# VHH binders against q8el04: the designs that were tried, part 33

Target 1, 306 residues: q8el04
Amino acid sequence: MKSIQVQQLVEEFNLEVLAGEDHRERTITKSRTHRPGLEFIGYFDFFPMERVQILGKKEINYLHQLNEQERDIRIGNVVNYHPPCFIVTSDQDGLTYLKKYCHAEQIPLLRTKEATVDFMAKVDHYLTRKLAPEIAVHGVCMNVLGIGILIRGESGVGKSELAHTLLGRGHRLVADDIVVLKRLSHKTILGTHNDKNKEFLALRSVGLLNVVRAYGSRAFQDETRISLDIKLSKWEKDSLHNELEFETQYRDYMGVSVPSIEIQLQPGRDVAGLIEAAANNWYLQQQGYSAAEDFMNRIEWQDGDD
Below, E stands for the ipSAE of ESMFold2; O stands for the ipSAE of OpenDDE; V2 stands for 0.75 times the mean of E and O plus 0.25 times the DockQ between their complexes.

## First folded at step 18 (VHH; framework vhh_7xy4_2)

Design n3 (at its last read DockQ between E and O 0.84; V2 from the best seeds 0.74)
Fold by ESMFold2, look of step 18:
Structure n3 (fold): chain B 306 residues (1-306), chain A 120 residues (1-120)
Amino acid sequence: as target 1 above (306 residues)
Amino acid sequence: QLQLVESGGGLVQPGGSLRLSCAASGFTFSSYAMGWVRQPHGKGLEYIATITGSGGSTYYSDSVKGRFTISRDNAKNTLYLQMNSLKPEDTAMYYCAKDEEWTRSAFQYKGQGTQVTVSS
C-alpha cells in the first residue's frame, strides 16, 4: 500500500509546523482530506481518522469558543483517534491551546495561509497522484487529436513505427516501450513514462530518437488520460476482427473499463488513419453522438416520409 | 496450451534472499512482456514488476524497488525474480503473468504460484 509522510506534505505546500515536529514521519495512506466538524461535536460514525484533518474557520472558531473543560472533551475525543496530522487554513491565530493537545498526543499541527476550499482541492489532487496504484505495461502511449490512447501488441509488431507515423501527422508521444499506468479513480487511468524513457522513441534500424529534439516540444506530452485501448495484431484471414463492430468492447485496467478495439495489420491498411478515426469517434460519443444510432434514425425518418 | 510454473519459494529469515523461477511453455516467450504479482494471505493481488519481451526494460513497484530484480532467459523460456533483503511483509504467494495480465482486476492464465514465507 502506497503512502507518503507528513513531512512530504509540509515540503510540497510550505506548511508552517506549529506542533508535533518530531512526528512528521507519520504516514498518509488516504487521498482525500477531511474536515472534522461533526467529530468535534461528538458524532464519530464513519470518522475517516486516517485522512489529513483540515481545520477551517468554522472548526477553529468553534474550538475558540469552548472553555477548557469542553476542549478536553471535544478535542481530546478527536485527537485520541490519532489522525496523521491537522492543518489549519487561512493563517488562523490563537492556537496555543490546540498546540497543547496535539503535542500531548504526538500529532503534527500545521498551518497554511491558503483558504480552506482551495487548499483542500490542492492537497486532494496531490495525494491522489502520489497514492495512486501504478503498474507498467509494454506498449506505446500517444495523444491523438487530444485523446489518450494505449497501443498494445506483440514485441516487433510495429508499435513504435506506428507511433512515429502518428508523430509525423502532428500527434504527441507520451511513452514508448514501457507505459506507466496510474489509477487516479474508479473511472480514470493516467498514462505516463517512467522518466528513463521520457521523450524517447525506439525505432528498428534507426535506434533511439528524442522526439522533442527531432520535432520540437509539441511532439511530446508528459501524461494523458487513457481513453482508448488499441490492440495491434498480425493479420489472420478468418478472424472476426475483419467484420464491422457496432458494439463497444472494453478492457479492464486495475478495475477501470477502457474502450478497446483490435486492429489487424492487413497489408495496405492505413492503421494511423484508423486510429485517428477511432479517436474522433470516441470524442463524438462523449458528446452524446453515435454514428450508428444516427444512421439508424435517418433510415427510420426516411422510411416515414411520403 | 499455455503453462506457467512458478518455483523457488520457501521459508527464509528476514534479510534473506530467494530466487523465484517461472517456466513458460505453449507460447513464443520472447514475444511477450512478463510480470510478477503476489497475493498475501487473505488480501488482493499486488503488482511487483514488469519486464519487456527482450528483457531490455523493467519496472518495479515502490514496495520492492531496489530489493527485487526481474530478469528473463529467453533461450530457456524462463522468467526470474531475485528477491533480496526480504521482509516479513513480503510473505505471499507469488505468481508470474504473461501479456499484461497483471493489469486486470480478474487475474487470468496465472500458474499455481510459489509460496514465500519470511519469518523469524
Scores: ipSAE 0.665, ipTM 0.892, lowest interface PAE 1.5, mean pLDDT 88
Fold by OpenDDE, look of step 18:
Structure n3 (fold): chain B 306 residues (1-306), chain A 120 residues (1-120)
Amino acid sequence: as target 1 above (306 residues)
Amino acid sequence: QLQLVESGGGLVQPGGSLRLSCAASGFTFSSYAMGWVRQPHGKGLEYIATITGSGGSTYYSDSVKGRFTISRDNAKNTLYLQMNSLKPEDTAMYYCAKDEEWTRSAFQYKGQGTQVTVSS
């Protein structure tokens, strides 16, 4: 299971450390933050203690409305569950008991000036990405017309050369050779590079090409959602897979189904153009248009008039 | 028919080492990236490592980075996993898989696996 340290949050969001400064090595394993409002009123039935706890104005104000004894007890009860850390938002003050218990229990107490809702969203986004399950596959990841595409195929089939052609047409490289895939949700796969291959395209006969230096900053993108999977295959004379597969095929990546197409590489054909067409088609489908359906409807209308 | 046969598993003490092998047949081995995955008892599949067809590039999960090394011998159609500094948490059934197959949530084409047990 992936984890990050509280220290990483402190650094990423420039958080002020109010208590527990020596315990920032504590680990975070959950991607969503929690506001412990109910817990401060004594309701713990569904307390996600493993989540980063966010204390907004509502929570702090509530605590301030309590007498000192009640405040002490309520704060203690929550801190004793030992969440990874507490983060107070909106630069709130009067955190005497929080400091006390966080120090005693060796839990980081952090503070930010940011508003609660916005900050939570940022943290959730960050944690989701950092804690996302990941795998690495062989291929090329491109962003074509705003659409993330994973290009696969046998070694030597010409994936990188194709990528270079696409770059020449104004598209963006995300990763060549090794593509890191991250599952952000049950419906979302992110493609990215492995840092080592960042901005590099490996071309046979040429070697490594830095695409940013060669073609400018617009030639590269750090990450993209994978919306389309494309398998490149060698053209075999007898295998006219000419079957206009009207049915969308899917490939499963870590439980996420990605639309998949196969392109047979034939000499003299504009494969890059086909990829662009595929991207456009995908876009249209997302807008609710199916060329296949439209075509079928037109055929049915002609047969009825006969 | 695609066949993958894993071997090399066994019982080892914490801090010990094992080398797993995977014999591949039924496809052009050198043309495909290969990977290792593992499944602890009662848990889901966990990705470990990938190696490209040529062996030129590798990638590792954070859980095994610095301890495990994936390699291959294309002349022998064999994939390897050198496991060093083994921990109890590494106890699992280990599977090799073809890149196109192991990316799926349900492995259709996997070998029988080889059991690795790390216990004091």
Scores: ipSAE 0.833, ipTM 0.952, lowest interface PAE 0.5, mean pLDDT 92
ESMFold2 (binder alone), look of step 18: mean pLDDT 83; pTM 0.855
ESMFold2, look of step 20: ipSAE 0.664; ipTM 0.891
ESMFold2 (binder alone), look of step 20: mean pLDDT 83; pTM 0.856
OpenDDE, look of step 20: ipSAE 0.831; ipTM 0.949
ESMFold2, fold request of step 22: ipSAE 0.616, 0.643, 0.623; ipTM 0.877, 0.883, 0.881
ESMFold2 (binder alone), fold request of step 22: mean pLDDT 81, 82, 80; pTM 0.835, 0.836, 0.822
OpenDDE, fold request of step 22: ipSAE 0.806, 0.807, 0.798; ipTM 0.938, 0.938, 0.934
ESMFold2, last read: ipSAE 0.596, 0.635, 0.635; ipTM 0.864, 0.882, 0.884
ESMFold2 (binder alone), last read: mean pLDDT 81, 83, 82; pTM 0.835, 0.846, 0.841
OpenDDE, last read: ipSAE 0.784, 0.790, 0.777; ipTM 0.930, 0.933, 0.928

Design n4 (at its last look DockQ between E and O 0.78; V2 from the best seeds 0.75)
Fold by ESMFold2, look of step 18:
Structure n4 (fold): chain B 306 residues (1-306), chain A 120 residues (1-120)
Amino acid sequence: as target 1 above (306 residues)
Amino acid sequence: QLQLVESGGGLVQPGGSLRLSCAASGFTFSSYAMGWVRQPHGKGLEYIATITGSGGSTYYSDSVRGRFTISRDNAKNTLYLQMNSLKPEDTAMYYCAKDEEWTQSAFQYKGQGTQVTVSS
């Protein structure tokens, strides 16, 4: 399981360190931040103590309105759950008991000048990206008509040559040879390069091609959401003559299901055109499904008013 | 019939090294990327590393990058994982896998795996 250290947050967001300076090696494994309002009141059921704890104006104001004895007790009760760190937003002061307990429990207490909502969004985004599970697969990743495509197949089957054909039609390369897949959510896989293969396409008889230098900056894209998975297969004239109608196939990547299509590399077949058609069909299904969903909601809302 | 046979595991102290091997048969080994995955006892599958069919490109999970090295010998149909600076967290059953098939929820290991245990 991926983790980062509190020190990485301090560096990324230029955070002021108020306590626990020597304990910034503590790890963060959860991608969502938490505001411990209910916990300061004494309700700890489902307390996500493993998350970065954000102390905004509401939290600090509540604590300041308590008498000193209650403030001491309430802060101690929360800090003693040992979250990875606390971050005070909006450059707030009056942190005597927070400093006391964070020092005693060896937990970093940090501060930012940024406002709470904006800061939480930035940290959540950063943690999501940094903690996203990732793998690498062999293949080519393209963005075709705005749709992210993962192209798989045996080495030498023609994946990079197909990618070059798609580039010539104005589509964008994301990665050749090694595609890094990152899971950003239960339904989102992001495809990207591994820096080493950034902008490069390896072609038989040509060698390495830098696609930006060859076709301009619009030929390359650092990342794309993977919407379609395409398996390229060798063409064997008599191995499989008829394609049977089946329901759409799916492939799983880190628990995310991606629609999958197999395309045979038949001589003379416009495989690039088939990929463009598949991307268009996927887009239309999403547009049509959204329209149908909206239409059904409108019909049901009208019926409910009767 | 496709076969993958993992070996080279064992008990090792923290900081130690092991080299895992995966003998492959029943397919054209050099035509396929290969990977290593591991499964700690009672936990889910964890991705370790990928190597392309030619061996020209590799990729590693963050948890092993810099400590583990994936390699292959296409003449011997064998995949390797050199594991250095081993930690207790590396304790798991290790499996090699052909291509990206290990990503599927219906994935069935082809070999018995090889156990790596890192403890004093």
Scores: ipSAE 0.657, ipTM 0.893, lowest interface PAE 1.6, mean pLDDT 87
Fold by OpenDDE, look of step 18:
Structure n4 (fold): chain B 306 residues (1-306), chain A 120 residues (1-120)
Amino acid sequence: as target 1 above (306 residues)
Amino acid sequence: QLQLVESGGGLVQPGGSLRLSCAASGFTFSSYAMGWVRQPHGKGLEYIATITGSGGSTYYSDSVRGRFTISRDNAKNTLYLQMNSLKPEDTAMYYCAKDEEWTQSAFQYKGQGTQVTVSS
């Protein structure tokens, strides 16, 4: 199971450390934050103790309204579950009682000036990405017309050359050779580079090409949602897979089904154009249009008039 | 028919080392990226590492980075995993996989696997 340290949050979001500065090595394993409002009022039936706890104005104001004895009990009850850390938002003050308990239990107490809802969203986004299961595959990841595409194929089939062609047409490289895939949700795969290959395209006979330097900043994208999987295959004379596969095929990545198509590489064909067409088709499908269905409907109408 | 045969597993003490091998047949080995995955008892599959067909590029999961090394000998159609600084958490059945095959949740073409047990 992936984890990050509280220290990483402190650094990423420039958080002020109010207590527990020596315990920032505590680990975070959950991708969502929690507001312990109910827990402060004594309701613990579903307390996610492993989540980063966010204390907004509501929570802090509530605590401020309590007498010292009640406050101690309420804070103690939550702190005793030893969540990874507490983060107070909106630069709230008067946190002496929280500092005391957090220090005693060796739990980092952090503070930010950011508003609660916005901050939570940012943290959730960050944690989701950092804690996402990941795999690495061989291929090229491109963003074509706003659509993330994973291009696969045998070594030497010309994936990188194809990528270069697509770049020339105004599309964006995400990763060449090694593509890191992250599962952000049960429906979402993110493609990215491995940092080492960032902005680089490996071309046979040419070597490594930095695409940003060669084509500008618009030629590169750090990450993209993978919406389409494309397998490049060598053209074999006898295997005219001419079958207009009307049925969408899918490839599974860590439990996420991604639409998949195969393109046979034939001499003289505009493979880049086919990829663009595939991207467009995918877009149309997302809008509820199926060319195949439309075509079938037209055929059925013609047969009925006969 | 695609065949992958894993070997080299065994019992080792924490801090020890093992080298796993995977003999591949039934496809053009050098044309495909290969990888290792593992499955602890009662748990799901965990990705470990990938190596490109030429062996020029590798990638590792965070859990094994710095400790494990994936390599290949294309002349021998063999994939390797050098495991150093082994931990009890590394105890699992280890499988070699063709890159195109193992991305699927339903591991259709996994070898028999080789058991690695790290125990004091």
Scores: ipSAE 0.824, ipTM 0.945, lowest interface PAE 0.5, mean pLDDT 91
ESMFold2 (binder alone), look of step 18: mean pLDDT 85; pTM 0.862

Design n5 (at its last look DockQ between E and O 0.84; V2 from the best seeds 0.76)
Fold by ESMFold2, look of step 18:
Structure n5 (fold): chain B 306 residues (1-306), chain A 120 residues (1-120)
Amino acid sequence: as target 1 above (306 residues)
Amino acid sequence: QLQLVESGGGLVQPGGSLRLSCAASGFTFSSYAMGWVRQPHGKGLEYIATITGSGGSTYYSDSVRGRFTISRDNAKNTLYLQMNSLKPEDTAMYYCAKEEEWTRSAFQYKGQGTQVTVSS
């Protein structure tokens, strides 16, 4: 299981450390933040104590309206669940009992000047990306017509040469040879490079090509959502796709289903053009259109006329 | 018929080393990227590392980066995993995988795996 340390949050967001400074090694394993409003009033069912706890104006002002005995009790009850850290937003002050309990329980207490809603969105986004499960595959990742495409196939099948052809048509390289896939949610796979292969495309007989230096900054994109999976296979005369498919094929990546097609590398075939067509068809499918269904409906319309 | 045979596992103390091997047959080994996954007892599969068909590029999960090294010998159709600085949390059944099988949530075992146990 992936985790980050509280110290990484402090550095990323320039957070002020108010207590628990020596305990910033504490780990964060959950990608969503939480506001413990219900917990301060005494309702602890489903308390996600393992999340980073955000204390906005509502939480702090509520606590300040309590007498000191009640404030002490309610803060202690929440801190004793030992969340990874607390972050106070909007540069709020009056934190005597929070400092007391976070010091005693060795839990970092942090502060930001940023407003609560905007800050939570930023932290949630950061944690999602940092904690995302990731794997690597052999392939090429491109952005074609705004659509993220993962191109797979055995070594030497021609993936990098195809990528170069697509670059010449104005599309963008994300990664060659090794593609890092990150699962951002149950429906989203992000494709990126491994930093070492950033901007590089390896072409047989040409060597390493930096696509930004060769074709300009628009030829490279640091990451893309993977929307379409394409398997390139060697051409076999007796193994052809010759019929319309009524249902989309899928490939599983870490539990996320990605639409997938197979393209045989027939000599003389415009494979780059087929990939562009697949990207356009995928886009239309997101609008509720299926060319195969439309075509079948038109055939039924002709039968109905007779 | 495709076959993958893992070996080299065993019992080792924390901080120790092991080298796993995966003998491959029934396909053109050098044409395919290979990977290692592991399954701790009673838990789900965990991705470990990927190596390209030529052996020119590798990638490691965060949990093993810097401690494990994936390699291959295409002349011998053999994949390796050198595991150094072993920890108790590395205890698991280890499997090699061909071509993207490590990407799937429902990993299909091709070999029997090899058990690695790290304990004092």
Scores: ipSAE 0.611, ipTM 0.871, lowest interface PAE 1.7, mean pLDDT 87
Fold by OpenDDE, look of step 18:
Structure n5 (fold): chain B 306 residues (1-306), chain A 120 residues (1-120)
Amino acid sequence: as target 1 above (306 residues)
Amino acid sequence: QLQLVESGGGLVQPGGSLRLSCAASGFTFSSYAMGWVRQPHGKGLEYIATITGSGGSTYYSDSVRGRFTISRDNAKNTLYLQMNSLKPEDTAMYYCAKEEEWTRSAFQYKGQGTQVTVSS
């Protein structure tokens, strides 16, 4: 299971450390933050203790309204579950009682000036990305017309050359050779580079090409959602694979189904153009249009008049 | 028929080393990226590493980076995993897989696996 340290969170968001400075090595394993409002009122049936705890104005104001004894009990009850850290938002003051308990239990207490809702969203986004399961595959990841595409195929089939052609047409490289895939959700796969291959395209006979230096900053993108999987295959004369498959094929990446198409590489054909067409088609489908359905409807209409 | 046969597992002490092997048959081995995954008892599958068909590029999960090395001998149709500095957390059944298979949530084609146990 992936984890990050509280220290990474402090650095990423420039958080002020109010208590527990020596315990920033504590680990975060959950991608969502939690506001412990219910827990402060004594309701613990579903307390996500492993989550980063966010204390907004509501929570702090509530605590301020309590007498010292009650406040101590309420704070103690939450702190005793030893969450990774507490983060107070909106630059709130008067946190002496929280400092005391956090220090005693060796839990970092952090503070930010940011508003609660906005800050939580940012943290959730950050944690989701950092804690996302990841795998690496061989291929090329491109952004074509705003659509992320993973291009696969046997070694030597010409994936990188195809990528170069696409770059020449104004599309963006994300990663060549090794593509890191991250599962951000049950429906979302992110493709990215492995830092080593960042901005590089490996071309046979030419060597490594830095695409940013060669074609400008617009030729490269750090990451993209993978919306389409394309398998390149060698053309075989007798392979009936030219059948217009009306059914959408899918490939499973870590439980996420990605639409998949196969393109047979034939000499003299514009494979880059086919990829662009595939991207456009995918876009249209997302808008609710199916060319196949439209076509079938037209055929059925003509047969009925006969 | 695609066949993958893992070997080299065993009992080792923390800090020890093992080298796993995977014999592949039934496909053009050098044309495909290969990888290792593992499954601890009672847990789900965990991705470990990938190597491209030519062996020119590798990638590792954060949990094994710096300790494990994936390699291949295409002439022998064999995939390897050198595991150094083993930890109890590395205890699992280890599987070799073709890229097309191990990227899936459910592996269709995997070998029998080889058990690695790290214990004092």
Scores: ipSAE 0.844, ipTM 0.955, lowest interface PAE 0.5, mean pLDDT 92
ESMFold2 (binder alone), look of step 18: mean pLDDT 84; pTM 0.862

## First folded at step 19 (VHH; framework vhh_7xy4_2)

Design ctrl (at its last look DockQ between E and O 0.01; V2 from the best seeds 0.00; counts 0 for: pae E 20.6 > 2, placed apart)
Fold by ESMFold2, look of step 19:
Order: sequence, then structure tokens, then C-alpha cells
Structure ctrl (fold): chain B 306 residues (1-306), chain A 120 residues (1-120)
Amino acid sequence: as target 1 above (306 residues)
Amino acid sequence: QLQLVESGGGLVQPGGSLRLSCAASGFTFSSYAMGWVRQPHGKGLEYIATITGSGGSTSYSDSVKGRFTISRDNAKNTLYLQMNSLKPEDTAMYYCAKDSESSRSAFQYKGQGTQVTVSS
């Protein structure tokens, strides 16, 4: 189970700590924030108490208007679920009474100057990235024409040499040898490096190459959304050829389907050019275009005149 | 070690029938969708039919619907194509094809082929 500590949130967003300073080691395991407005008025069905709790103007104004007996009930009912922390947005003041309840229950009370909706979006994004399930795979991750690709194949097939060719054409390296894949949603996989292999490409004839030093800072990208999966195969004169690409192939990573193609490394074949074409075709297909379908429509119309 | 061996092609008159077979080895046959494709002389590959690993679902190109039937025998690791009401335009090299994954992936492997010629 991935988690982060409340302290990491404080550091990332430069949050003011109002109470519970000694309990910032509490863990956060849920990637969405929550506003407990319904819970303050007494509705607790499906209360996501494990989430970071956001106190915006509506929540704080409601609490400000309560007397102490009402506060004991309304705030008490929420803090007794022991959420990981509360964050007050919009730099709201007059929180002395709220510090009392958070101190008593040993829950960090934090504050930001940012507005509620904007702040929640930033925290949700950060938590999604930090808590995303991840795996490590053997391969090379590149960004080609703005499209993230994962290149796979047996060791020694030429993946890193292909990456070097693509770098020479102006594309960007994300990771060589070990690619960390993070699932951000049911439809989104990010590819990134493991920090130890950041900016390095291993070439058989040269050794390690720092691509930023060799090609400039634009040759490297910390992460990319994986849109295509490419399997490189050794060329075999007498082997079966994959000449049947009538339907898009897919490869599954943590429940997310990624389009996949296989390319053999034939002598004289412009494999880098094929990868560039595949990236362009993927982009055009997202716009509803198919070159094969367009060509078939023109042929069918001409055949229909027979 | 993956092998696909097509057989059953030959010369037949228009309106005739042929049954193609494909012997598969080197993989767990029942786990993969299989299909048939063809290549008329001097033309590109054309999709014909597919069948799921279990045999529970089939699909056909419009050009062969109602005339061709794809089937499989998972106990014998064999794929079949029954071709009825053959036309001269069915003349082609016919290939058995294997799905690369047990999903809706495009076919990745084919055999050496068997020639079907429809002529008087």
C-alpha cells in the first residue's frame, strides 16, 4: 500500500501548521480530498474519513456561527472519525476554537491562502501522482512527436540504439533500461525513470551517455503519458512474419489497455521512421481519422461505379 | 517453435466447395483467437474470418458472409475454413493466422499458406 505523510503535504504546499504539529507523521492513503459539510450537519453515510478534509468558507462560516455546545456536537462528531488532517483554505481566521478540537484528538490542523476549488484540484493531482500504483518494466521510454511510447524487446535487440537514433531526430528520452509505470487512472499510464537512470542512455558501442549533455536539455523529459507500446523483435530471414495488422493490438498494464505494435529490426529498415509514423497515426486516430479507412472509402466509391 | 501449417487448397470450379485446415503447434491453441486471411496474386492481404479461443464467437468479412464457415477443434489443435459457393474472386493464397494476445488484438502470425484457385 502506498502512502505519504501529512508532513509531505505541508512541505509541498507550504501549509501553515495551526495545531497537531507533533502528529504530522500521520499517513494519507487516499488520493482525493473531501469537504465535510454534510458531516458537520449530521449526515455520515459514506463519510470518507481517510481522506484529507478541506474546510472552505462554507464549512468555516457554518462553524463560526455555532455556540460552544453546538460546536462540541458538530465538530466532535467529525473529529472522532480521526481523519489524517484538516486544511483550512482561503487564509481564514478565528480558528482558536477549532485548534482546541484538533489538539484534543491529535489531528493536524493546517491552513493555506489558496481558494478552495483551486487548492483541492492541486492536492488531488499531487496525491494521485504520489499514491498511484506502479510497476517497473524492462525497456525504453521515449516521447516522440509529443506521444509517449514504451519500447520493449529482448536484451541486446537494439532498443537503446534505436532510442539514440530517435534522440538524433529531436525526440526526448524519458528512461532507459528500467521504466517506472504509474497508473493515474483507469485510462492513463505515466512512464518515468527511477531517478538512478535519469538522463542516461546505455549504448553498447559507447557506454553510458548523458543525453542532456550530448543533445541539450530538450532531449530529456521526466515523464510522459504512455500512448503506444512497441515490441522490437530480432529479424529472422526464415521466421514467421507478422504481416497481419488489420486490428489494433493492445497490451495491458495494471488494467489499462495500451495500443501495441511489433516491429522487426530488419537490415536497412527505417524503424525510427516507422515509430514516428505510428505516433502520428495514433494522434490522428484520436481525431477520428483513419488513413486506411479513408483510402477504403475512396476505393469503395470507385468500385461502386462498376 | 510456433508453427501453423495450412492445407486443403486446390483447383475448384465456380460454385464448388473446399475445406481448409490449419495444424497449430508451439503454443496453447485454445487460449488464442485464430483467423483466416488471404492474398490474391499481386494484391494485399484481406481479412476473411476470426474465431475466439473457445470457439464461442465468430466474425466474417462481408465478402464471405454466408458462404464461409470458420471453426476449430481445440482437442486436435486444428483450425478450419469451410468454403462454399466459391467464386473466381476467392482465388488467393489462404493463410491461417494467430492472435498475439488473448484479447481483441490484431493477428500477428501466419503460416506458409495454401493456394485456392477457382476457375473453369
Scores: ipSAE 0.000, ipTM 0.112, lowest interface PAE 20.6, mean pLDDT 82
Fold by OpenDDE, look of step 19:
Structure ctrl (fold): chain B 306 residues (1-306), chain A 120 residues (1-120)
Amino acid sequence: as target 1 above (306 residues)
Amino acid sequence: QLQLVESGGGLVQPGGSLRLSCAASGFTFSSYAMGWVRQPHGKGLEYIATITGSGGSTSYSDSVKGRFTISRDNAKNTLYLQMNSLKPEDTAMYYCAKDSESSRSAFQYKGQGTQVTVSS
């Protein structure tokens, strides 16, 4: 199970540490934050104790209205579950009692100036990405016309060269050779690099090329949603594989189905152009347009007038 | 159906200003981060600015930082880009983009675009 440390949150969001500075090694294993409003009033059914706890204005104002004895009980009940950390939003003050309990229970108490809802969204997004299941696959990940594409194929088929061609056309490299895929949801796969290969394109005969240095910052992006899987294959004379497959094929990545197409590499063909076409077609489909359906409808109309 | 319609582009002299607008429909506008991307002729799409659903946070590319301001009016389902101190290098087709919970680079939806030309 993937985990991050509270320290990573502190660094990522530049959080102020109010208490528990020595306990920032505590682990976070859940991707969503929680506001413990009900828990402060004594309702603990389904309390997600493993989540980062966010204390917004509502929670803090409630606590401020309590007497010392009530605070002891209400706060004590929540901290006894030992969540990873508490984060107070909107730069709220008067937190001496929270500091006391957090210190006693060795739970980090953090603070941000950010508004509660926006901050929670950011943290949720961050945690989802950091804690997402991931696999590594061999291939090239590109962003073409805003569409994330995973390009696969046998070694030596020319994936990196194709990537280079696409870069020349103004598209962006995400990762070459090793692509890290992250499942963000049941429907979403993110492609990224493994940090080691960040910004590098491996070209046979040329060696390693840093694409940012060579082509500028626009030639690279850290991550992209994978919307299309493209398998490159060598052209075999006898393989009828050139038939316009009207049916969309899919490839599964960690339970997420990604539309998949195969492109046979033939001498003289603009493979980069085909990838661009595929990206555009995918985009149109997302807009509700199917060229295949449109074509079929047109044919049916012509047959009816005979 | 999700629709993004950009407007406000045109021809402007270097140092001039333009304000782009994007009218959004077909989705809960306030629930999604929005951004602007641009595509110079013969070049790829470039991210230039993003704003969170609530409008509480913004980010800019280095190329436009300090000159461009992204904003939104959720009541009007409209995204804005104030462009000041325009340069010839800013010449591009500008697109409004919907950020689906993914990274700055995963703009899944964009409009037809509005052309911005900076020329003396």
Scores: ipSAE 0.000, ipTM 0.189, lowest interface PAE 13.8, mean pLDDT 88
ESMFold2 (binder alone), look of step 19: mean pLDDT 82; pTM 0.834

